VHH binders against p49116. Designs and how they scored, part 2

Target 1, 238 residues: p49116
Amino acid sequence: EGPLLSDTHVTFKLTMPSPMPEYLNVHYICESASRLLFLSMHWARSIPAFQALGQDCNTSLVRACWNELFTLGLAQCAQVMSLSTILAAIVNHLQNSIQEDKLSGDRIKQVMEHIWKLQEFCNSMAKLDIDGYEYAYLKAIVLFSPDHPGLTSTSQIEKFQEKAQMELQDYVQKTYSEDTYRLARILVRLPALRLMSSNITEELFFTGLIGNVSIDSIIPYILKMETAEYNGQITGAS
Below, E stands for the ipSAE of ESMFold2; O stands for the ipSAE of OpenDDE; V2 stands for 0.75 times the mean of E and O plus 0.25 times the DockQ between their complexes.

## First folded at step 3 (VHH)

Design d8 (framework vhh_brivekimig_d4; at its last look DockQ between E and O 0.02; V2 from the best seeds 0.00; counts 0 for: pae O 11.9 > 2, unsure alone 64.5 < 65, grease 25.9 > 24.2, SAP .732 > .668, placed apart)
Fold by OpenDDE, look of step 3:
Structure d8 (fold): chain B 238 residues (1-238), chain A 128 residues (1-128)
Amino acid sequence: as target 1 above (238 residues)
Amino acid sequence: EVQLVESGGGVVQPGGSLRLSCAASGFTFSSYAMSWVRQAPGKGPEWVSSISWSGGSTLYADSVKGRFTISRDNSKNTLYLQMNSLRPEDTALYYCAKGSYTALSYLQKFLSGEYDYSSQGTLVTVSS
């Protein structure tokens, strides 16, 4: 069998809404996040191994790991997105909620800690100087995680994950031969992804666009979306 | 007991600069994110800036972005706020806050009247 990923899977280009507003409003933030979400899911869809799992199984995988994929995407696209600015804007918007006493103290704390965790994760990845190949394989490892509840074909999923890990190892050994512990340093970042709440991520990034509709509910739709529709959305939306 | 002591406030002309300091004690400073909050006369508290425990991450309110810089020295248990290009609207009592990446939780407590009184703030006045 051929490799799990090809060079085509290394490319991960996010197009931001244009023009960038002077004030980052909720719509801009949500649109940016949506594009990243779509890009991440369509990236997954483009992997032959992902397709081989079948529609039901691959949908379940994405439902289980979309937050992790999204977060890796945030890290990978942090510069293009001006993520720090987006996060600051989100915090600013939350000020109104506090002033209006719309959120409990505990909830505010959770949200703020989540924002902090996101920022710290992205910064940690930047410090490691993760390249496009490494990101692709990290996303694959996250995607093909067999330990989520309710999954079918877990043996096959595990096989794909192992393949991703092996290919990543080969890549790192080849590309960064003088850095003996690079692989380990990269992989130890993955657990941080699972500490992040998908619910909070959804609230922070997607409330403005989908309202009461959950990311979970729209995932099948996104996965079925034609490439032309996706491209149209990227180029036409602001 | 958590103690936060702000200093560095004063009177400055528009366009001027000030550097605030916050001396922290009573907790492991290097383990906590820190924030600056300010309250102008007749206005509610406003979040200004936050910094992660390591200093690797920083956030700023839109009103101060590009002008203010938050930093910290964990070896000295001290938080800093470099304020450049000061404006009259920056006039406020500035507080140091502990325990969250942002000061929102602190602000909520402040609004409810349930806040730590150990912080007295430092007054910044920007006037011609």
Scores: ipSAE 0.007, ipTM 0.230, lowest interface PAE 11.9, mean pLDDT 86
Fold by ESMFold2, look of step 3:
Structure d8 (fold): chain B 238 residues (1-238), chain A 128 residues (1-128)
Amino acid sequence: as target 1 above (238 residues)
Amino acid sequence: EVQLVESGGGVVQPGGSLRLSCAASGFTFSSYAMSWVRQAPGKGPEWVSSISWSGGSTLYADSVKGRFTISRDNSKNTLYLQMNSLRPEDTALYYCAKGSYTALSYLQKFLSGEYDYSSQGTLVTVSS
C-alpha cells in the first residue's frame, strides 16, 4: 500500500573477499561474483511486493532476470569490486586459452563482444553518475518485467513495474530538476541489459564452480537461505 | 567418504624447511580448489594458501609469501605445502581443506552435493 521500495532497499553494500590476492585469479573473481549474486537475490527477496507474488512466481522472476540484476550490480559496485581490473584479468585469461587451443574462434568473439558491451554499459552508468535510489528503481523495473515467458500473475507484475517507473520518475524530477532528460537517458540504458548473455556471465565470473550447472538451477536455494546462513555468506569469513 | 590424510609435520629449527602432504580420497580431487589452514596454540584458524583445481592459480597470506609454495599433483590426488625459511611464528597445526571461499563453497555445495572438509592436521614446531 505504500511506496514500492523503502530506504532499506536503497542500501547495497558489497563486501569483498579477504585477503586481497597479489594477482587476481579465477577463485577470487568467482567469490566476489557469488557475493554480488547473493546480495542481488536477497535484495529482491526483501521487497514486500516481490514477497506478495508467492514462491513459484518469485523463482520464475529471478530465473528470468538474474543476469540483468547481476549486471546492474556490477555497474553499481564497479568501484568497490575494481571491476576494470577483474575484466582485464579475464581478458588475459582468454588470451591464454587461445594459446592453449581451449576455445573456438567464434566463441572468443562472442565473449569479447560481451565484455565490450559490459564495459560500455558500466561506463555509461558511471558517466550519468547514477545514484543508489536510481539503481534501486532500475533493479525493480528489471525484476518486475511482465514480458518474460512462462510467468504467472503478469498483470500484478506489470502494476508493480509501473509503480517502480512512477517512483523513479518522481525521484528524478525532484532530485535532478535542472536535468530535463535525465529520466529518458537512464531508461534508454535498460534494453542493453537484455543483450547480456547469462551463459557468458557464468563463464566470465563463475568459472571457479565445478560441474556443468547454470546459476538458474540454484536460484531456488539462494532464495530459501535462512537469515543466519545468508549473513555468514555475506561476510565471506572462512 | 571424503578423506584427507596429512603427513610431513615435525620439529625443525628456525630457518629450516618442511614439506607437508595431504593425500585426498573419496572425491574427484582434480575438480576442486584446495587450501592450507593453520592454527597456532591458543589462536584461531589462519588461512595460509589456496590453489586452483588445475594448479594454475595460487594465493598466499602475506605472512608466508616468498617462503611457502603450494602445489598439487592431480595424478596422485595429493596437495603439498613446501615451507622454507621457517620461523617460530609458523608453529601451528596445519590442515588442508577442500575449497577456499564461503560464497563459492555454498554454490558448489548445491552443484556437487559435497561440503568442504578439513584434515585432522599435522603439527609443525619451529624451535630450539
Scores: ipSAE 0.149, ipTM 0.609, lowest interface PAE 4.3, mean pLDDT 81
ESMFold2 (binder alone), look of step 3: mean pLDDT 78; pTM 0.790

## First folded at step 4 (VHH; framework vhh_brivekimig_d4)

Design d10 (at its last look DockQ between E and O 0.16; V2 from the best seeds 0.00; counts 0 for: pae E 12.6 > 2, unsure alone 64.4 < 65, placed apart)
Fold by ESMFold2, look of step 4:
Structure d10 (fold): chain B 238 residues (1-238), chain A 128 residues (1-128)
Amino acid sequence: as target 1 above (238 residues)
Amino acid sequence: EVQLVESGGGVVQPGGSLRLSCAASGFTFSSYYMSWVRQAPGKGPEWVSDISGSGGSTYYADSVKGRFTISRDNSKNTLYLQMNSLRPEDTALYYCAKGSYTALSYLQEFLSGEYDYSSQGTLVTVSS
């Protein structure tokens, strides 16, 4: 019982690396993406319901949904990140990968479709003017998804997801009482997240950081980091 | 200055077990994450496992989960890796690392070659 999220879970402030280079490069993109990933993981870890599931379940959930959570973070922080500028730099990186004969024609098509879907998702969220509370509940709905293979405690996870949905409904009704269809319009955007590919996200945003180590392979380490280490990673402390 | 000395490697049969040790000095051992990293012939470094300063939290790469156990003894400044059900794919040079204060920064430093690799590692060979 009690609320799934508190006001402390609504704060989601991304700090970009400084200074922004005249021409964005792989290192700037990867640092920016890493900060968002760490901010997202810090957010998830701070939720009491998430903590209650235990280490193995936590790891399984985040491995299953990190890309969706990351994509929601991209949409929420699109203006702060100047995401359109970053995506333009990624297109340039993609062109370099073509020159190095690293990509098949089918892969190029898949990557460009992913970029288009990402842009459309972010645009649709901006048009709806999704606020910080709504983003927090949408992230919780994505995090507590019981339908991923290999999860334990799926009944409890489903209960938490339903609670996130209920709290979102209550928030929207109270805050946007004159907009009868707002909840439905918000929720209809979630299926687009399932179209986002983890391996393409890694290729676009994390290639320079991870080499051959996938994000889901390091998720347990990220989740175990001390809070001070998280804050340094999120803010780029030097 | 930080020093890390690995030991316990050797040649074992598939399905066998080994226990690696890492003796640490030059820093407050109990205050830091510690990790194991391995490098197979012809491959880049691969993260294997982490453990928190207290030993209360442990993490594993999927390739070793359920077979390897990381532990530490803060009174002896020693990190351990118990490796069970070894496979030929586990053949690698294993070395311990002082955990960075930042997981992705640690990985970036490792890939860029800025991590100092004070130790030589300990070789594990799994063959019949």
Scores: ipSAE 0.000, ipTM 0.133, lowest interface PAE 12.6, mean pLDDT 78
Fold by OpenDDE, look of step 4:
Structure d10 (fold): chain B 238 residues (1-238), chain A 128 residues (1-128)
Amino acid sequence: as target 1 above (238 residues)
Amino acid sequence: EVQLVESGGGVVQPGGSLRLSCAASGFTFSSYYMSWVRQAPGKGPEWVSDISGSGGSTYYADSVKGRFTISRDNSKNTLYLQMNSLRPEDTALYYCAKGSYTALSYLQEFLSGEYDYSSQGTLVTVSS
C-alpha cells in the first residue's frame, strides 16, 4: 500500500509537431491535440492503481473523463502548445464556417462559449501557478471519479480518489506551508471541468479524424498501444 | 519506390499451418505500421492484422484472433504472418500493406478500413 503517485507520474512533457506551420491548419491542430490525448491516456495507464482496475473498467473510466483530463492537459501544456494561437486559429476556421452558413446561430453560440470557458479555465490555472505535482494529483482526482454513470468498481475508484486527494493535501502543506488555503483554491477549479462539453471539444480539436471516427471509439486502442511506440512516433525519423 | 513482396502461400489442409513473409523495401521499414489484408474469391478485401513499427503493438481481426500471429524483423525488413489452425474460410489472396507512420494516422486508417493494395499478394488455399 504505497503512494498512489510517484515522482515518475509528475513528468508530463508534450512534444509538438515540427515544424509549426505559418497557418495552423486543421491537421496540425488535430495532430497536436492527439499527441496530448495520447500522453494523457498513457499517463493514466502508468498508474498502478489504474492498472489494478482492469481493462474494461479502465476503458470505461477514461471514456468518462477523457475530456477533463484533456482539458487539464491543455492548461498544463498551454505554453508549449501555444494554446492561445491554436484557439485563435480554431475561431478563424469557425468564422469561415459561419460565412458559409453551415452552423446555426445557437450552435455558434455554444461553440464560442465553450472556447471562452476553455480559455478562462486555462487562464485561471495559470494564475494559480499550478506546479507539476499539483497537476498530477488533480489529474488523478479527475481520473478516479466514481460519479460517472456505468462504472464498475466504484468503491475502489473512490478509494483511489481519496488517496489522491490526501497526497495532494500533504504535498501542498509541505511545499506551500505559508499558503494555508492553496489546496482549497486549487480544488475549487475542478468543477469548471464539468462545464466542458466533450462533444464540442472533439469537434474543435479533432475535426481531422477521418470519417465517423470518435474519441470514444479510439480510446481502447490508445490504451492498448505501447508507450514506446507512441514515443517513437513523436521523435519520428523517416 | 515502395516495394512489398509477399511469399509463403500454398495449399494446406484444414487445421494446418502456414507462415507468410513480406519483404519490404523503399522506405524506413521500422518506422511504419504494417498490415496483412486478404481477399477471398468473390469477396471484398478483409483486414487481418496490424503491427506497429517496433512490433510492440499488434492487432487482429476477430476472425483470426488466437490463430494468427503477426510479427516483424526490422533488421531484415520483413513482415510475417504465422497462420495456425487454418480453415477453409481462410482461403484468400493475402496482401502485405504499408501502414501509417504516426499512431494517429494508424488509428484513422484502421478505423476507416483504407489500405494500400499495391502488392501482388500470395495465395493461401485451405482445402481437404
Scores: ipSAE 0.031, ipTM 0.430, lowest interface PAE 3.7, mean pLDDT 88
ESMFold2 (binder alone), look of step 4: mean pLDDT 78; pTM 0.784

Design d9 (at its last look DockQ between E and O 0.01; V2 from the best seeds 0.00; counts 0 for: pae E 19.2 > 2, placed apart)
Fold by OpenDDE, look of step 4:
Structure d9 (fold): chain B 238 residues (1-238), chain A 128 residues (1-128)
Amino acid sequence: as target 1 above (238 residues)
Amino acid sequence: EVQLVESGGGVVQPGGSLRLSCAASGFTFSSYAMSWVRQAPGKGPEWVSSISGSGGSTYYADSVKGRFTISRDNSKNTLYLQMNSLRPEDTALYYCAKGSYTALSYLQKFLSGEYDYSSQGTLVTVSS
C-alpha cells in the first residue's frame, strides 16, 4: 500500500470571510470557525485510509476528535485567522455575560482557562515553527486515534496511526536532519489537545448555533457535504 | 405564530436582476436579525445573507458578495434581497428566516427543523 498521506493532504488553506469587520462580531467569529470546521472535516474525508474505514467508523472518529482537529487547525491557521484578535473578541463578548451575571464564577474561570489553553497551545506550535507536512501528519495521528470509546475497527485505526507516525518520522529525519529531537518535541504537544473541552470550544466559537443541536450531531452531514458546494460558498466559485 | 412569506421570484436571464421580498408577522420584527437562505436542486441548503435587527450590519456569503444586497424596512415588517448580475448557479428556492445565520448554523437548523419560517420559499431560475 502507498503512503497514508500525499502532497494533496498537505495543503490546508483557510479562506476567511471578507471583508474583515472593524469589530469582530459573533457572526464573523462563527463563520470563520465554521469554515475551519468544514475544512478540517473535509480534509479528513480526503484521506483514502479514512474512507476505507466506512461511514459509521468515520463518523465515530470525527465525533471523537473534532475538537482536537479543530484546535490543530486553529494553530495552523492562527495568522490567517488573526486568532489572537478573535480570542480577544470572544473575551469581550463574554464580558457582557459576566456583567449580566449569567455565568457562575466557576464557569467564568473555566471558560477563561480554556481560552488561555488555546492561546498557549497555538503559541507553542508557532514557537516550534511547525510546517504544513508536520501539521498534516499530526492531524492524521489525532484522527486515527484508537483509544476513543465506542470505536470499531480499532486495529485498523491503530495501523493507520502508526503509518502516520512513521511517515512523520521519515519526513522529519529528511527535512530536519540536524535536529535530532524535533519529532519528540512535536509529538509531546499532542497531549495538550485532550485537555481542552469540546463543549467549551463549541460555546466559544459557535455561539450562533441555536437549539439543542450540537457539532456532534451535524458531523455526519458535514462529512456528506459535497466539497464543491462548500468551495463555492467560500470562494464564490460555482 | 411566526409567519414569513417570500415573494419576487421568477425566471431571469443571466446577468439579470430580481428583488425578493419577505413579509414577516407574529413577532417584533425589528428585534430580530433576518436572513436569506437558498436551496438549489440536488444541493444542500446554503446561507446567502443576514441583516441585523436595526439594519446597521449586513453579512453575505462569498458566492453572492458584491452582487446581492440585503435590506429591511422595519416599519413595514419586510425583508428584501436585491439580486444583481444573476448567474445560473443562483438558481434555487429562496427562503426568508428569522435570526442570524451562518453556513453551519443554517445547516444545523435545517437538519433539526428548528428554523422559523412558514412559507414555501420563492423560486429563482436563472436560465438563458
Scores: ipSAE 0.042, ipTM 0.511, lowest interface PAE 3.4, mean pLDDT 87
Fold by ESMFold2, look of step 4:
Structure d9 (fold): chain B 238 residues (1-238), chain A 128 residues (1-128)
Amino acid sequence: as target 1 above (238 residues)
Amino acid sequence: EVQLVESGGGVVQPGGSLRLSCAASGFTFSSYAMSWVRQAPGKGPEWVSSISGSGGSTYYADSVKGRFTISRDNSKNTLYLQMNSLRPEDTALYYCAKGSYTALSYLQKFLSGEYDYSSQGTLVTVSS
């Protein structure tokens, strides 16, 4: 049978909001993060193996792994997003919030540790020079994870994950034949994604969107959105 | 130009006390939170304590809570750290920083931040 992913799944092009403000602000950060979230959700939806699992299983999978997909997206798009600049602006905001006595020291420590883990992950991926094919397969491995609690059809999900793993292995061996340990170094990065807190990700990147609504609550609506409507949501001018 | 000058370090026995000072200049001191950070031999920087610009809110690392007290005198542009019940594990170079400073030293190194050039630190050695 055919490959799990086609060349259309390797392309992952994030378009940043325009115009770029002179100084980064919460609205620009939230819009940029929302575009990445929508791109990631629609990337998952476009995969035939994902479509074959059915709508309820699709929603459950994405709810379980959206933060991992988002974090892989941050690493992949770090340069085009100027992620280091965005994180510096967030750190400055946190410092201003402690000066205004809005955050506790324990929460600040927790959030700073999460930012450090995020930067360490992105740095490790950049050091490995992970390419677009490798990112696509890593996202598929994360998406088709059968070990999340509450999933149905876990045997089929596991089969798709094994197929993604095999295709990554074949790609790395063909493309990086002189680097015998590249696959192992890539795969050991994945467990760090489970350490990322979805509620801190929401606080860091989605404060303007979140209010009292979590990302996992809106996932079914994003997945049902038509492609033309999706493009209007992220490319529209106002 | 922002300048931070630490003093008050020295050698003490376990259980002893020291009071560190940080003289600040080149910015409106009362408008900024201030922090103490320490670096033990062979380790990266560790956040110790922070205080709000007004002095009304204080925060401490778990390893020092109950033993250390951060304070400030905005009329003298001076930050303080009272260290009581010192342990050998508290041996480090201590320096003050403008703003809140948990894992910021690592993030600033990674994100293109530089340590403040006026921050030389003051050495605290706890030994028997």
Scores: ipSAE 0.000, ipTM 0.102, lowest interface PAE 19.2, mean pLDDT 78
ESMFold2 (binder alone), look of step 4: mean pLDDT 78; pTM 0.793

## First folded at step 5 (VHH; framework vhh_8cml_1)

Design d11 (at its last look DockQ between E and O 0.05; V2 from the best seeds 0.00; counts 0 for: pae E 13.1 > 2, unsure alone 64.8 < 65, placed apart)
Fold by OpenDDE, look of step 5:
Structure d11 (fold): chain B 238 residues (1-238), chain A 128 residues (1-128)
Amino acid sequence: as target 1 above (238 residues)
Amino acid sequence: EVQLVESGGGLVQPGGSLRLSCAASGRTFSSYAMGWFRQAPGQEREFVALISWSGGSTDYSDSAKGRFTISRDNAKNTVYLQMNSLKPEDTGVYFCAAGSRTYLSYFQKFLSGEYDYWGQGTQVTVSS
């Protein structure tokens, strides 16, 4: 079998909504996040190995790892998204909720810690200067994680993950031969993704527009979206 | 701003068919995903069908699947709902809705209130 990923899977270009508002409102934030989510899922769909797992397994995988994929996407697209500004805006919006006493002190702390974790993770990735290939392989490793509960075809998923890891290793060895420990430095960042709450991520980036609807419930629909629609959205005026 | 005007509603017997139309004003029709919703008396507005800006993607409620077909003509700024095999439970006011050409439009089917524009509705009555 050929490689898990090709050069086509390295491209990960997020198109932001235009025009950018003077004030980053909830709509802008949610739309930006939605685009990233869709891009991430579209990327996953573009992987032949992912398709080979079948619709049910695909859906289950994405449901299990969408937060991690999304977070990696945030890191990768942090500059284009002006992520720091978005996060600041989110904090500002949360302050309003705090003032209205809609959140418990404990919840506020949890949310703020989550935002901090997101920022720190993205900063750490930037500091490592992760390139597009490395991101692609990291996303693949995250996507093909066999350790989520309720998955089918776990053996196959594990094989794909191993393949992703091997390809990453080969890439790093080839591209960064002078940095013997680069692979380890990159991989050691992955546990941070598992510490992040999908629920809080959903609340921060999506709740303003989707209300109580869960990303989990929407994932099957996103995965069924026509590629032409996605492409049209990217090339068309928002 | 987009104005939406529904038409095609009426009285029909069970098993009958109706074709609803929604005409949109303005020049930006293709920038919107279009949806049909309905509201029965005393009930909440519910999702019926959705079509993407290009018409390339459609989605239906469980009750509508297999019976209803949503389509659009961007040249005519019109969205349609072909309703076949109508049932008494299909009775209600049918609303046309427009959502921005955004990824959020795919989420809007779950939250009817998030659509940008709404028509006034057309009455559909299915009765023997």
Scores: ipSAE 0.022, ipTM 0.489, lowest interface PAE 3.9, mean pLDDT 88
Fold by ESMFold2, look of step 5:
Structure d11 (fold): chain B 238 residues (1-238), chain A 128 residues (1-128)
Amino acid sequence: as target 1 above (238 residues)
Amino acid sequence: EVQLVESGGGLVQPGGSLRLSCAASGRTFSSYAMGWFRQAPGQEREFVALISWSGGSTDYSDSAKGRFTISRDNAKNTVYLQMNSLKPEDTGVYFCAAGSRTYLSYFQKFLSGEYDYWGQGTQVTVSS
């Protein structure tokens, strides 16, 4: 019926906790990550195609892809967040925990590998100079993935994904007409998102929520929030 | 901005019980994970117990497990620490603390700044 995304879906402004602390701490990291999560969920539910799928489908879809959306958000906002500094602080704390505990060595190595994959992904996206329109369409392609188990309305979801792909292609072709391989280079980066573990993302950025307060348990409540309440959570108000 | 006030401390015999309370004022109490810490003279504060911002998850230090129970009443903006089977080694000043939505099990041992707000403390003395 119309374009899948409008200009309002291109704007993705993350507001960091203020002021940035002299030394990064876990509170700052978790608050920053929470704001990005809320911003990403607000973005997703503002899409008319997403709204048309219904609440049960919306919840299932976001549960399946929230980590991919979050990771795209990290890459898009990496400079605003000082993400490389945050990851370095996390690495330093993990290395100190090995020296002090001598347990969890295998788990810590698994977490370090994940951090490396995340950094590589963000660096590759920065090298490609992905713009805001491209990020918006990439997020839509990831959001409308029909191949997750347990989804209903998969034919509708597939149609929306195809529309996102066509709109990305049209945009890249018009805007980057002399870069013949840009679309291919961008799309080749998407499979790396499926390698990102939601469990480890929670451990890195949302450690205070581990247990019965997981991202999965929060998603239905986030999706039901009124817009004014969302804006409060994104800015850290109330 | 939140202010925390502890109460309920006192002198108790070994094997006895005490219930500590921490009353909070300021921004929404239910937005904070809450913890209890204790400190003997000349020692660093040590972790005792924590409760998630919703109240659905709790965790305890090894020395507190099985003896202490943390709970919260969001309608009263209060967190509690029920301490049973008290021992002389439990003697110290008990502080409550509030951190934003965050509890960090991997960083508990190494990040002293995890909690943003602290109470003034309440004395617990366990002696014969």
Scores: ipSAE 0.000, ipTM 0.144, lowest interface PAE 13.1, mean pLDDT 80
ESMFold2 (binder alone), look of step 5: mean pLDDT 79; pTM 0.812

